VH-VL binders against E3 SUMO-protein ligase nse2 (nse2). Designs and how they scored, part 2

Target 1, 250 residues: E3 SUMO-protein ligase nse2 (nse2), of Schizosaccharomyces pombe (q4pir3)
Amino acid sequence: MSEAQLKTSLEALSQNLLPGNQNHCSFDFQLKEIDDSIKQVIKCALVAAEIKNNECLDMLDSGIRELLDAKQRLLLMQQSVDTLANKTSENISDFENKSLLDIYTQIFKELIQEYEEKSDYGKYGTQGEYIEFKKTIWHEQNTDGSDFPSMKTFFNVMNTEEQEADEVMVYSATFDNRCPLTLQPIVHPILSTACNHFYEKDAILSLLNPTCVCPVVGCEARLQRSLLKEDEILERRLRRAQEISNLKEA
Short names: E, the ipSAE of ESMFold2; O, the ipSAE of OpenDDE; V2, 0.75 times the mean of E and O plus 0.25 times the DockQ between their complexes.

## First folded at step 1 (VH-VL)

Design o4 (framework fv_ontamalimab; at its last look DockQ between E and O 0.01; V2 from the best seeds 0.00; counts 0 for: pae E 17.1 > 2, placed apart)
Fold by ESMFold2, look of step 2:
Structure o4 (fold): chain C 250 residues (1-250), chain A 120 residues (1-120), chain B 112 residues (1-112)
Amino acid sequence: as target 1 above (250 residues)
Amino acid sequence: QVQLVQSGAEVKKPGASVKVSCKASGYTFTSYGINWVRQAPGQGLEWMGWISAYNGNTNYAQKVQGRVTMTADTSTSTAYMDLRSLRSDDTAVYYCAREGIRYYYGMDVWGQGTTVTVSS
Amino acid sequence: DIVMTQTPLSLSVTPGQPASISCKSSQSLLHSDGKTYLYWYLQKPGQPPQLLIYEVSNRFSGVPDRFSGSGSGTDFTLKISRVEAEDVGIYYCMQSIQLPWTFGQGTKVEIK
């Protein structure tokens, strides 16, 4: 096969991975079935609470947690497909002679690992469907007009939030989070592939005209926009670490 | 060799202003922040503020807010602290100190200090 | 503002004997980036402050190994295993997790 024919085939495959394409693998049907099942679990929880069947309520709790896990897994699979499609459509030559399945698998492994490392509170206690489930049971069992308590009362909140913070801190401890230009923690990380230093995105981009020398002491690497790569996964982790810190201070 | 060299001692009357300079050498000036810290006679250290030599952003301690201006001249690698409406309790030694980047050492290099005396 | 409280404020030590200085912060100094922003400085007579310990326990370049830092959260300690004549001065702890940066009151170490 000629190089031109290979390139054309790769471009066609990349386009088929985009959302909304007729050949696109979509999880929309299964996501809707999960949402419908969650609604039915909540309806059953009302009945189980009315008859005070705590064993049934425990089974329904486990069931809704499993449905939420399945929902998140499908959303992350879809996000991984979209991420791969965007990467291949932008720079097909970067993926020549590479297994798209291997690249997809690595993207998904990173995303699902983040989810699996979450505490039970982080996985379920912040989800609207689970909150509705607990509210439905609470109101049936507490007819004295008491306000619905914080969702944290249904989890071991101290250990759960500390586990999330510890996991974020282990990740943060493996790289320097402070921007060499702003002297503040990095919010939007950008990596120099020339010297492997990280910066606050807007700070380093403002320094380029059209190039600059790396601001780290002792580093003389020249930087330009093409050598700077954003890290969306790290950005999400840094944002969540800040949110957890804010919650502890509140 | 990394150094911060400050301007000489000043004697001022209440209500006057003083501008202390801090000349940096031996490193990339725009890659660091400069803190200003003062010490009244026989007293401890008091942080006054900092400035980013990269973009001129500042943050001032509330006690001196409105009376202090910190600037950085990247062409001369010099930071300045201008303190206005001097009072007798501004009598102190004023230090500039570089704040480390990437290796978070804190204030790792200090100037020699500038004595400012405010008296009638 | 984060208040940094040192104890003792003054300490007389026979040369060769240990010394210990406590520093307590009004809030945790542990940042979400996994680092604890607690620093120790020594100001020798007639000199500017100099960095001794960064991030709780790390000795700055040229600092003798008789200096050690420890602690977490809000409670920190600087230890000098054997005080030397050159260790005379005022020791300050400092936090840089939250502006404004704040120092402890200082601990004056004297030889007797």
Scores: ipSAE 0.000, ipTM 0.381, lowest interface PAE 17.1, mean pLDDT 78
Fold by ESMFold2-Fast, scan of step 1:
Structure o4 (fold): chain C 250 residues (1-250), chain A 120 residues (1-120), chain B 112 residues (1-112)
Amino acid sequence: as target 1 above (250 residues)
Amino acid sequence: QVQLVQSGAEVKKPGASVKVSCKASGYTFTSYGINWVRQAPGQGLEWMGWISAYNGNTNYAQKVQGRVTMTADTSTSTAYMDLRSLRSDDTAVYYCAREGIRYYYGMDVWGQGTTVTVSS
Amino acid sequence: DIVMTQTPLSLSVTPGQPASISCKSSQSLLHSDGKTYLYWYLQKPGQPPQLLIYEVSNRFSGVPDRFSGSGSGTDFTLKISRVEAEDVGIYYCMQSIQLPWTFGQGTKVEIK
């Protein structure tokens, strides 16, 4: 990637994802805007899968991959800045005759090249957001209880290390729809955006005074009302799990 | 746009009660808690308490516990703070403020403030 | 209660020059979730407070890049790289790790 291409890409991300008059230099702000966009793509995919619009699903697949590429690029830029800061603080005399920008550019170039050389499976096949995107589409289109296939089936795996992986990524046919607080099946779900755990709405909201710690064992996330959201994908997933549970008991 | 609009200034005698309103607009009222913060003339900020707009649960600062009642009316998207047995040291600007959104706490939207003067 | 102590209490700066405000808490503001519940607010004359920084170092929406927050545990700093006329007001740090939520006593920033 050239410096001119990098600047162009950053300006495009800033203009499209961060509209407004005031300046923001936080990578975290930009990453959050990308994450919000990814979530929106997944919600659109649920609807497109429900109405069986495969053309729209193909466009959304391309879109989420582009958003994941943009996210990774921002993370590598942040890593490059951190690497530069550490090198400069430890060996300041080594950099007296060199531009910090040139050193940054070399670090970033090496990191982005490593990423760009990855296969599509290496870039997207192990990403939680992309896996969620594929699972959401699969479960909406395959209501017969079929297991979600390995992510590798969606990619042409060429690398020997990737081909010979011992672990197989499969979707469990069982889903625990029980609330950790009520110990009953969830009727009105609410999702924690802090930890991605979910609960019976009235039960968790009754614990807020104004905050509480997530009741799921091992989770230390601090919750407040504004972090608890109704989620359409979760609601459909819970409905699906209840249907499967009822079928097994019949 | 997200806004919190408060009721107008009040002048009270010691021992009286005051009820300040805070009307929310531009967001789902029941999805955020409301904090009440006061500021005495020329002094800093003091947290008074919190209310859930969803279920009406409250948590009050010890200094005003027993004299304060916070309520929320979901039909009008309005929060209220009722302070009883007023003393001269209750003279302050009273603010309502929405709990922060996204992945943090704090208070991100504030009302314009209601001046309460207790004179004797 | 957690006590928040700010220094200095007042600061006069020449436009374009930097400003630095310190905030110290009587207890650590680090939660077991890995987050530090420290915030910075600005109260401009005649206005309610407005959020500047959340979780130590994150700029709130619309806050200029000349504002930066840093620190950990019990020691925190707010820096303004180039003070402008619109930055005049009283700055407050706040903690929300423990009830009651508490604020520093405030730092008044004025233009020379």
Scores: ipSAE 0.502, ipTM 0.833, lowest interface PAE 2.1, mean pLDDT 82
Fold by OpenDDE, look of step 2:
Structure o4 (fold): chain C 250 residues (1-250), chain A 120 residues (1-120), chain B 112 residues (1-112)
Amino acid sequence: as target 1 above (250 residues)
Amino acid sequence: QVQLVQSGAEVKKPGASVKVSCKASGYTFTSYGINWVRQAPGQGLEWMGWISAYNGNTNYAQKVQGRVTMTADTSTSTAYMDLRSLRSDDTAVYYCAREGIRYYYGMDVWGQGTTVTVSS
Amino acid sequence: DIVMTQTPLSLSVTPGQPASISCKSSQSLLHSDGKTYLYWYLQKPGQPPQLLIYEVSNRFSGVPDRFSGSGSGTDFTLKISRVEAEDVGIYYCMQSIQLPWTFGQGTKVEIK
């Protein structure tokens, strides 16, 4: 592969695989939208806490975790592209007759796997937005002037044996595996890179004409075929969620 | 056996309408879309549009936009293509072709074609 | 619209000899899912088109091994290792990454 070809390929990846920075589906735009959503969740949490609506708080907790996951995914995607670009710049000859997409995919898979292997505390307990979320609720519920406790207390980190079980239970509680279109558990997920929402593959693909607005309530992202991608990690997560659900019903 | 069976040949006058049917069998109708492709005599293939049998969504080529309506009847597993305001350059063989939603294997099953002749 | 350009438009081949058809797209047919949405169809005389190759290089069910597809991005090739009489017809490449779906002009393959 010539340098020119490599450059073209990288540009193609940037434009077709990942959202560009100059359109409404850009990483920056998506990150902004996620951040705005997180801020909104925090605001809602304050209100929910004020009125002592625990059910709403639980939903909001689930929501902010999903948003943080989505945010992290975008960041890792970007990191993957950067890593790829750096590697190619170091030695172009190493990429001769190789698929840049494959290399990207491998890089991303490794990164996302690493993230997915983290505990809930590892994912959320150290995130500033989540901490703010928890602090907001805690301070509203605790008006006695006491200090905000360690984030570890919210994740039961002290009991390693219960951590795995609790993580599984928390995961099942905070992860909605239902398709917003079919309202059924997702069997074959596809992810929108525009908004990081996911759907039943057949359902969302059939909705495109050739574009559509994300069916998730409140989302205004415009979807198109090129922005939809299958995600094995997501599929695995959904499967696990379903398994957990089945165990609870048994 | 998976197959698409189309309606018979049509002869129409300019300004008339034609409705071609495409009966699907041997597979889950609602899991696929139906494309319509036409071929003028001695010419190549031209995509006209598609319909999702899943939700009925349609997309038409600009050339036939406003004159074409595609429908799908899930109860009979039949797709229809209605072309209005016919003109001589609409003379062609019209094909329906299945396209998967989940897996994109292209147009993997085709009807036998329907000849539509527009003449004064 | 994505423009598909085939070369040659006509090919006369001696039975048993190889044939090669080129298809170029005006933009990349590589999707974010890692698939390339390029297809090859054969239309035999008096018949509807039939799928030969999907996603650049995958033979459709029932397609003989003498057919092979290759390429990436915007450049694609269909090869017939040993042309047979039954291979006579018009070959079309097609993209399905972006609506409207578009076909190449077609390549007529004849036997000498």
Scores: ipSAE 0.009, ipTM 0.485, lowest interface PAE 9.0, mean pLDDT 82
ESMFold2 (binder alone), look of step 2: mean pLDDT 93; pTM 0.948

Design o5 (framework fv_ontamalimab)
Fold by ESMFold2-Fast, scan of step 1:
Structure o5 (fold): chain C 250 residues (1-250), chain A 124 residues (1-124), chain B 112 residues (1-112)
Amino acid sequence: as target 1 above (250 residues)
Amino acid sequence: QVQLVQSGAEVKKPGASVKVSCKASGYTFTSYGINWVRQAPGQGLEWMGWISAYNGNTNYAQKVQGRVTMTADTSTSTAYMDLRSLRSDDTAVYYCARDYYDILTGYYKPFDYWGQGTTVTVSS
Amino acid sequence: DIVMTQTPLSLSVTPGQPASISCKSSQSLLHSDGKTYLYWYLQKPGQPPQLLIYEVSNRFSGVPDRFSGSGSGTDFTLKISRVEAEDVGIYYCMQSIQLPWTFGQGTKVEIK
């Protein structure tokens, strides 16, 4: 969406913010176009992986990241417009002599800054489309039943302490595999990328409304669905630990 | 303006099922959750369960677990509550209500807007 | 489940006089994030409930400043400085720190 189109949409919305008016600003068409482009990039990546063209794969990786950035920007713009509409409807008299565009700009600035300060892993490593892109390349290059590795293997982690915490966390999970919410052994683990704690998938997802605070004692990380990811390697490690535990009871 | 509009009153026999709808407008439906709350005649408010319009996750109150299914249709911005094996003590007004997290301020406002209610009467 | 207990269950007030409603929880509503997840709702006759106060003391949009919330831990109070005819209804407190969400029994406010 162009800046001119966005300004026009905001001006139209401001004309319809009277108590009796209803207006919904949507970027559905633009989001669909980006989604279709991402699917095309993934198809191109499959061909590039088949012919082992690493230069092309690197260019496609950059391209899909740019498309995901554009998608997120549109979603944050839509969220900013909805936030503005809700605040204006509730407090219409408070906006006398105030520019709606200035208020929108401040809302959007805060949201986009939060996104832009995320690491590459935080931006792309947890996105379904990017995971599909990486899986597609991996399976084409590793045809003999090799398991797809953790997304973290594709990113350079600047925080050494975070990497150590992840490793210690995995060992702790195999030692004490109980979910903090169910108090039962974890069967379907889900990992918080915000705090590296593990939960039974259904249990933690049931607490989202649409966000929640990590239930682990002493943890204050705020969780949302996009920060909760399945880790196939962790799932296998937990199953292996359970098998060993069962054998020791024999 | 945020609005939640529910389907009309229903009269059912014991053992039947009822499906109540809640059509949302005035906000991005997929960004927030919908709670279902019921109120028996002359009684207080009882939470039934919750659904995320963001990812479809649900959590149901123990009393109705196994008898209730909550769904959300993002194409029509409509949430549904399907309650089966109806008993006379299911007679109540059923409300949907939005859960709102204000991303700008960080405040959490559960049940910030409510539907008008759907009266469900279970009688033989 | 967290139990929410309101007192009194009914209150008759002369117009212009203050009213006070108490709400007690069976366990602390203070989260480690420093927030207290306590809410107040008003149900006017024949209407759905409406949000009055969120997170103990914050007034929802359009709620007159004669309404105020206070408290901490397990003890909370809703005050109406000068009760008006439009304030008649049943008031509920609610906690959202732990599922299931639970409401108090309700306090009926009437004009004498």
Scores: ipSAE 0.000, ipTM 0.397, lowest interface PAE 20.4, mean pLDDT 77

Design o6 (framework fv_ontamalimab)
Fold by ESMFold2-Fast, scan of step 1:
Formats: sequence, C-alpha cells, structure tokens
Structure o6 (fold): chain C 250 residues (1-250), chain A 120 residues (1-120), chain B 112 residues (1-112)
Amino acid sequence: as target 1 above (250 residues)
Amino acid sequence: QVQLVQSGAEVKKPGASVKVSCKASGYTFTSYGINWVRQAPGQGLEWMGWISAYNGNTNYAQKVQGRVTMTADTSTSTAYMDLRSLRSDDTAVYYCARVFGSGSYLFDYWGQGTTVTVSS
Amino acid sequence: DIVMTQTPLSLSVTPGQPASISCKSSQSLLHSDGKTYLYWYLQKPGQPPQLLIYEVSNRFSGVPDRFSGSGSGTDFTLKISRVEAEDVGIYYCMQSIQLPWTFGQGTKVEIK
C-alpha cells in the first residue's frame, strides 16, 4: 500500500473508533450478556450457600471464573483496537506497507498473554464481581459476628502488594444500612462501579449534573449515570439488615 | 398525609428580593429533597434548583445562578427560596415539590404555588 | 441540556373520544439499569402539576386506567382512551436522566 492510501485508511479507523462517539464499534451488548450471566451465577450461589450445597458452589465458582475470563478477553480486544487507533494517529509512516490486521493481532496477542500469565488472585481476587460472589457465600455461611476475610485467604498468595477493591464500607462485620448522603436507612440502593460505594438511588441521582464527586468522605471518584448500577443482592442484604434492626427495637 | 404548604403571594419592585417558604408535613423532612419549579403566566414549567434537607447541599439552574439561595430549616421542616435582583421576567408562580420517593418517583407531591409579581 | 419537544401544543377533544400526545427527547432517556426516566404530569386549571405516569408506562397511585404511556429511547406517547371533562388541563412530559430536569413545552387538552 502507498503511504497516502495507508493514511486514508488509518484516518477512517481513528474517526470510527474514537471514544465517546455513538458510532464507536464496541462490545457493549456482549459485555452486558456476560454481566447478566454473572448476576445469575451470584443469585444461584446465594441459594446454594443457604442449602449448603458445596458441589454446586464449586461448579458456580468455576463458572464465574470462566465468565470473567470471557469478559476480560472482550475488554482486551477493545483495548487492542483502541491501541491500534492511537498508534496509527501518532505515526502513520511507521505502518506503511503493514497490514492493520497483523498489527491488531500482535497487540492482542501480547495483552492476552499478560492476562493468561497472571495468578488466579491477579485474575479474580481483585474483580468486583468475584469479590461479591465470595462475600455472598461467606455472609450466608457465617454468623453475623464474623468478618469477611481478605480475598487472599481464598488463594495461595505470598505477597500483599496487590490491592483488593475497597470492600470494607460495603461488607464490614457491622453492616451499615444507612445512606452516606442522607444518613437514613437505604430502601433502594444503587452501587458505584467506580468506587464500590452505595447510596439511596434518588439521592445520588439528584446530585448528578451530569457528573458529581462521590459524597463519601475521602472518596474522589467521579460519578456519572453510566457508572451507577442497581444490585439485587445488595438490596436483599439491606432488607435483612433493616429487619434485624426492627426486631431489636421490639 | 404528605403536604407541602407555601407562603402567600408577593408583589415586588424590580431590583427587590423575595423569600418563599415551603412547610412540609406527613413525612421525615430530612429524608427528601425539595425542588423549586416556576411557571411564568401562560408559559410552561421551568426547573430552578434543588436542596437536600439532610445536608443543605444545593444545585441551581443556570438562569438563576448567582441570584438564588435555597435553604432548609430542619427544626420547622421548612424549605426557603430567596431570589434577589428581581426582574419583570421573574414574574411567575413558584412551586416547591418533593423529590426522592420509594422507587423512581420524582416530584410526587407539590405545594400549592406562590404567585410572585414583579412590576414597576 | 436535554430538550423535550411535545406535539401537538393544543388538542380539542369531544367527550368520550381518544387523545394522544407525543414527546420527543434530544437524547435517549434509557439508563444502564434498564429503566427509562420519562414522566408525565397533568396541570389542571388553577392547580399545581400532578404526577400521572412515571418511568414511561407506570400509572401513579389514583390515576385512572384510561391513561397509558408508551415509548422508548427518545420517542414517547401518552394516550387517553376516552377523554372526560376532568381530564382538561395542560400535560407535560419530563426527563430526569440528567440535571437540569427539563419539561416539554406542554400540551393543552380541552373539551369541544
């Protein structure tokens, strides 16, 4: 290909793949399907934990790990496309007489290899969905006096350098069912995927214009509607916490 | 019964200020926000801003930013809207409305409205 | 800001006949939680607005079943199957997916 032809092709790719464009090629539908499947696995795990079916829990653990692998593969495919678009925008001449597909394939190969070489803790131990899966099982199988242990206890991990998602505020031994914004018991929770804090839905939505900073003290996460999600498992836990609180008042 | 009761009609000169009140009853005041919406004669509805009764945090519409102050007194369950530097185009009925109900309700209960007339 | 556009601006209906009001938003009102944040309000003469329909198609408490809402994305419809004298007033659509909350310009419904 000539440099002029390559430049034209790369400019077209850059235009179509730029973030924030409605026409951007993405895996949103596939990612949603995987997320929906993960939610179902977690719901099944809650039931399996309640009836103490360890065989089913082992199968669900394997299943959620496979779904997380599939999700990560899609994210890395998207990252490879974005990386290709950025490289071609900066150095068009470097790609003269090169196949865009070959360049993409090499980028993807390097990224997926990095992921596949990670430990199980590195792949799953820091993922919000897997942490929620493990906490859901723990909560059902342990008395209310027990703290959820570090995720590292579920893996053979020697070092402590990798950080876990911020979990303490959501699943501490003394589960706080109050909204940090209103200081009232939460009826309809909404969870931030950016910082894992949760709020009364209408209260946090009223602060968006169209973004806001997380109202939790010490949290600087930038929030927007797309980062807030409803969580049926969290709603169930909050209902249980309120029932216990109501019984203590009697 | 949830009720929002507003103060009476006001007539003001251009350049003056007006303070409208909205007294809430029948619910926990600090669990809900109060929105202010105005309606000029023969015109549609225009959102002016919001206040949290819990922490006093506010968000104001751009058209009134710098001229409006919204406050809430938790001891009397009353919200206030103070609009300064009044112009003839501020002539409107001003409504308070509750936000944040069970589920996704928005403006589920409204005050009866306060007529503010700005004329020379 | 999200712009809400209603058609028609006025509608004169014979009692017992149907009425239909359209509302278009300048961008999608569908949230990632699967809900669409579109509301319909009725303002009767001399009264404050009252909530009729929330989240596109759900009737608020006390709203007669002759009122129905439908639509998705950016295109929404409020239908009254058999208009009655008490239905006279101005109808507004509203979005709450982002601040500032914005209303349509209103549709006046009156009896012939």
Scores: ipSAE 0.000, ipTM 0.369, lowest interface PAE 20.0, mean pLDDT 76

Design o7 (framework fv_ontamalimab)
Fold by ESMFold2-Fast, scan of step 1:
Structure o7 (fold): chain C 250 residues (1-250), chain A 119 residues (1-119), chain B 112 residues (1-112)
Amino acid sequence: as target 1 above (250 residues)
Amino acid sequence: QVQLVQSGAEVKKPGASVKVSCKASGYTFTRYGINWVRQAPGQGLEWMGWISAYNGYTNYAQKVQGRVTMTADTSTSTAYMDLRSLRSDDTAVYYCARGGYSYGFFDYWGQGTTVTVSS
Amino acid sequence: DIVMTQTPLSLSVTPGQPASISCKSSQSLLYSDGKTYLYWYLQKPGQPPQLLIYEVSNRFSGVPDRFSGSGSGTDFTLKISRVEAEDVGIYYCMQSIQYPWTFGQGTKVEIK
């Protein structure tokens, strides 16, 4: 058995062990399905927040956490396969009388234990998708211009004043209604599905020839027309940010 | 630890097609892109295109666009470059190279595949 | 296409002496994200290229500290403070600010 054949076999085994998997589904296909489901949950949260259905919002919160857990589990299964393949290729004779499934299971157990030992804040509070979910609900329910609170307020953590500097910086940039290309307030937003950054539609489309690198500082995502989408949630957030800015500057 | 292993040398006639493979190991294949770079005998390096192993996004150099297709098989951690309608000026060593998302480009390279196009 | 021009095309160096290679781009490699998309590679005889320097001045892991990159805009320099026998090969600069990615024509470094 070649190293590539072993890796293929281990990846097939990993896919067959995941509940709800179809035979022959790739990791990439399953990750995309989870990401699409997360996007749908966030869109449902916008509607639920608009009609003030807190029961539905609580169910959606549980749902998005489960989807994030599933996504992380899938990524750790992928890492476990890679780790096993690397160990086997380095010293194949040391594994010749051992169960590959048992070795895989031990590697996965160690990786998943690290994740499961994290607090709810550690698992979800620092995830971009979950933060977007919480921000979407907050801005729909708080139209008076109140700032989105620290994510720690949603997890019963003791010190809400001690926020991660990186998180504050990233989410302050996301809140900014200015286009990174024009340096003007965005009028017609378009969202990158590759990196979740957003731009003035005409400006970014003019940069494509037929592709470009994301203009946001520190982002190296490659963009093409098919990765750029109009987004209802983003349009609502930018509209509110502009309204608040206009009111406070008057 | 990171290794890219390419398929063996190919000799083709003008008008034929060639498919070069690049097997990745030692890292999570879907986290990086794969670039293809060729080098004609005694010449410099020429970029041909790039593929994301995560989402299958591709971008091809204009000179080969319409004749090239890049694919990635995540189940085998293998990238492929299919070049059609071969010409004598396609004679080159073809390299695959890992593209970093966070730093540098072409941080690890395959050993190269010699493709000779002759009548 | 952005054109990358290297000088000199060939350089013969006595072991232990310094070497300097210039790379000029036809357009600025500074992007709106504040990064400059210039890279340096070494191709040793009979081997594939290897990354030396990324984003103008950052040494790739495992690259000896005798290698340094500098420059801005359109003018860039790779310096080797003390050339050793294992540094023989062809050096290439590359830009990745605009598709297609383009390389310089290469600089051959030989030992006297």
Scores: ipSAE 0.000, ipTM 0.381, lowest interface PAE 18.6, mean pLDDT 77

Design o8 (framework fv_ontamalimab)
Fold by ESMFold2-Fast, scan of step 1:
Structure o8 (fold): chain C 250 residues (1-250), chain A 121 residues (1-121), chain B 112 residues (1-112)
Amino acid sequence: as target 1 above (250 residues)
Amino acid sequence: QVQLVQSGAEVKKPGASVKVSCKASGYTFTRYGINWVRQAPGQGLEWMGWISAYNGYTNYAQKVQGRVTMTADTSTSTAYMDLRSLRSDDTAVYYCARDLRYSSGWYLDYWGQGTTVTVSS
Amino acid sequence: DIVMTQTPLSLSVTPGQPASISCKSSQSLLYSDGKTYLYWYLQKPGQPPQLLIYEVSNRFSGVPDRFSGSGSGTDFTLKISRVEAEDVGIYYCMQSIQYPWTFGQGTKVEIK
């Protein structure tokens, strides 16, 4: 292939990566499916932790790791295409007489190998989804107000550089369980997806006509019914906070 | 009323690590996310990642993934960013900034004053 | 990553004259919720960035009415109806529709 033909082919490939094209190398749909699956695993973990089913929790841990591996593989495939496009923009002549597929395959192989050689902590311990998964299990199993430990406690990190110095991974168990509208402990929580504030369900719904401004001081979010969602994790945290409060007052 | 106050300037050697703090006041810390954005000398803004003070959920920019850890201490309303294996191209002013995020990202509304991190051999 | 491209990169404006800054995104910033995830920030010399406009056209608290935002899809504009001395700085557009969040290169506004 001539240098001009290679450049034209790469420009066409780049154009095909734009939104709305069937063949673009954007895995948005697949990534959303993986995200939905991860959310379901976390919901299942909450139930498994509640009934103390360790076998199920082990299976769910393996499952979420597999989903995160799949997500990373898709992201590395996209990165490989971007890397190919950028390299050819810089040095088109270097790709003359080479298959674009072969070059892509080599880039992808190098990136996936790098990922697969990471420790489990490196792969999962810094991923938001996995942290949420572990934190959800911890809060359900530790209702006494204990702080969530460092993520490193869930992994064998004996042979990493970070092992020689402790990371400060602090998550407070202090939690405000009062409704800003009723000033009473929340019984039926509802969460604002616009501002992350939560309220007694009936109290906030009574303010909607059809919208209202968040009642939390300093918050400017405008609320409507579609932005208010029930959150199972929030319900668990509120129950824990109430138990701690009851212990202090006993 | 809303204020984010960051730790002081740091000078580090290549290969070292740096930990920058961001102390929040004037709002309920656990209801907002904290983002970290850096700016190299004479350059534009680069998003590094965020943490939810509500549930500890984090998301890091791919280019710093594996070298960065973001944490939050809700008892002191303080967020931290720990960046390891420092290189000269990590020399920048590092900002923390608040956003309305847990379920959906919106925007960065209030920013800290910035922390200058210089990496020199 | 979504690429944000600003034009011009610099503007020298006589006090009281208007200024206009363009921002183009490499893909649409309109989401299925009907919102467009485009924001404008100002960084004054020696200061952190400050929010001016959120979701294309909404002025943030305390922002003067001489600032206005407009646009849709991939093409956005920030206008200053009459530039004041305190408006000097670097203006950035930002998208938050997908990770990583990305900023334009910045537009430097100076008084002549």
Scores: ipSAE 0.000, ipTM 0.385, lowest interface PAE 18.9, mean pLDDT 77

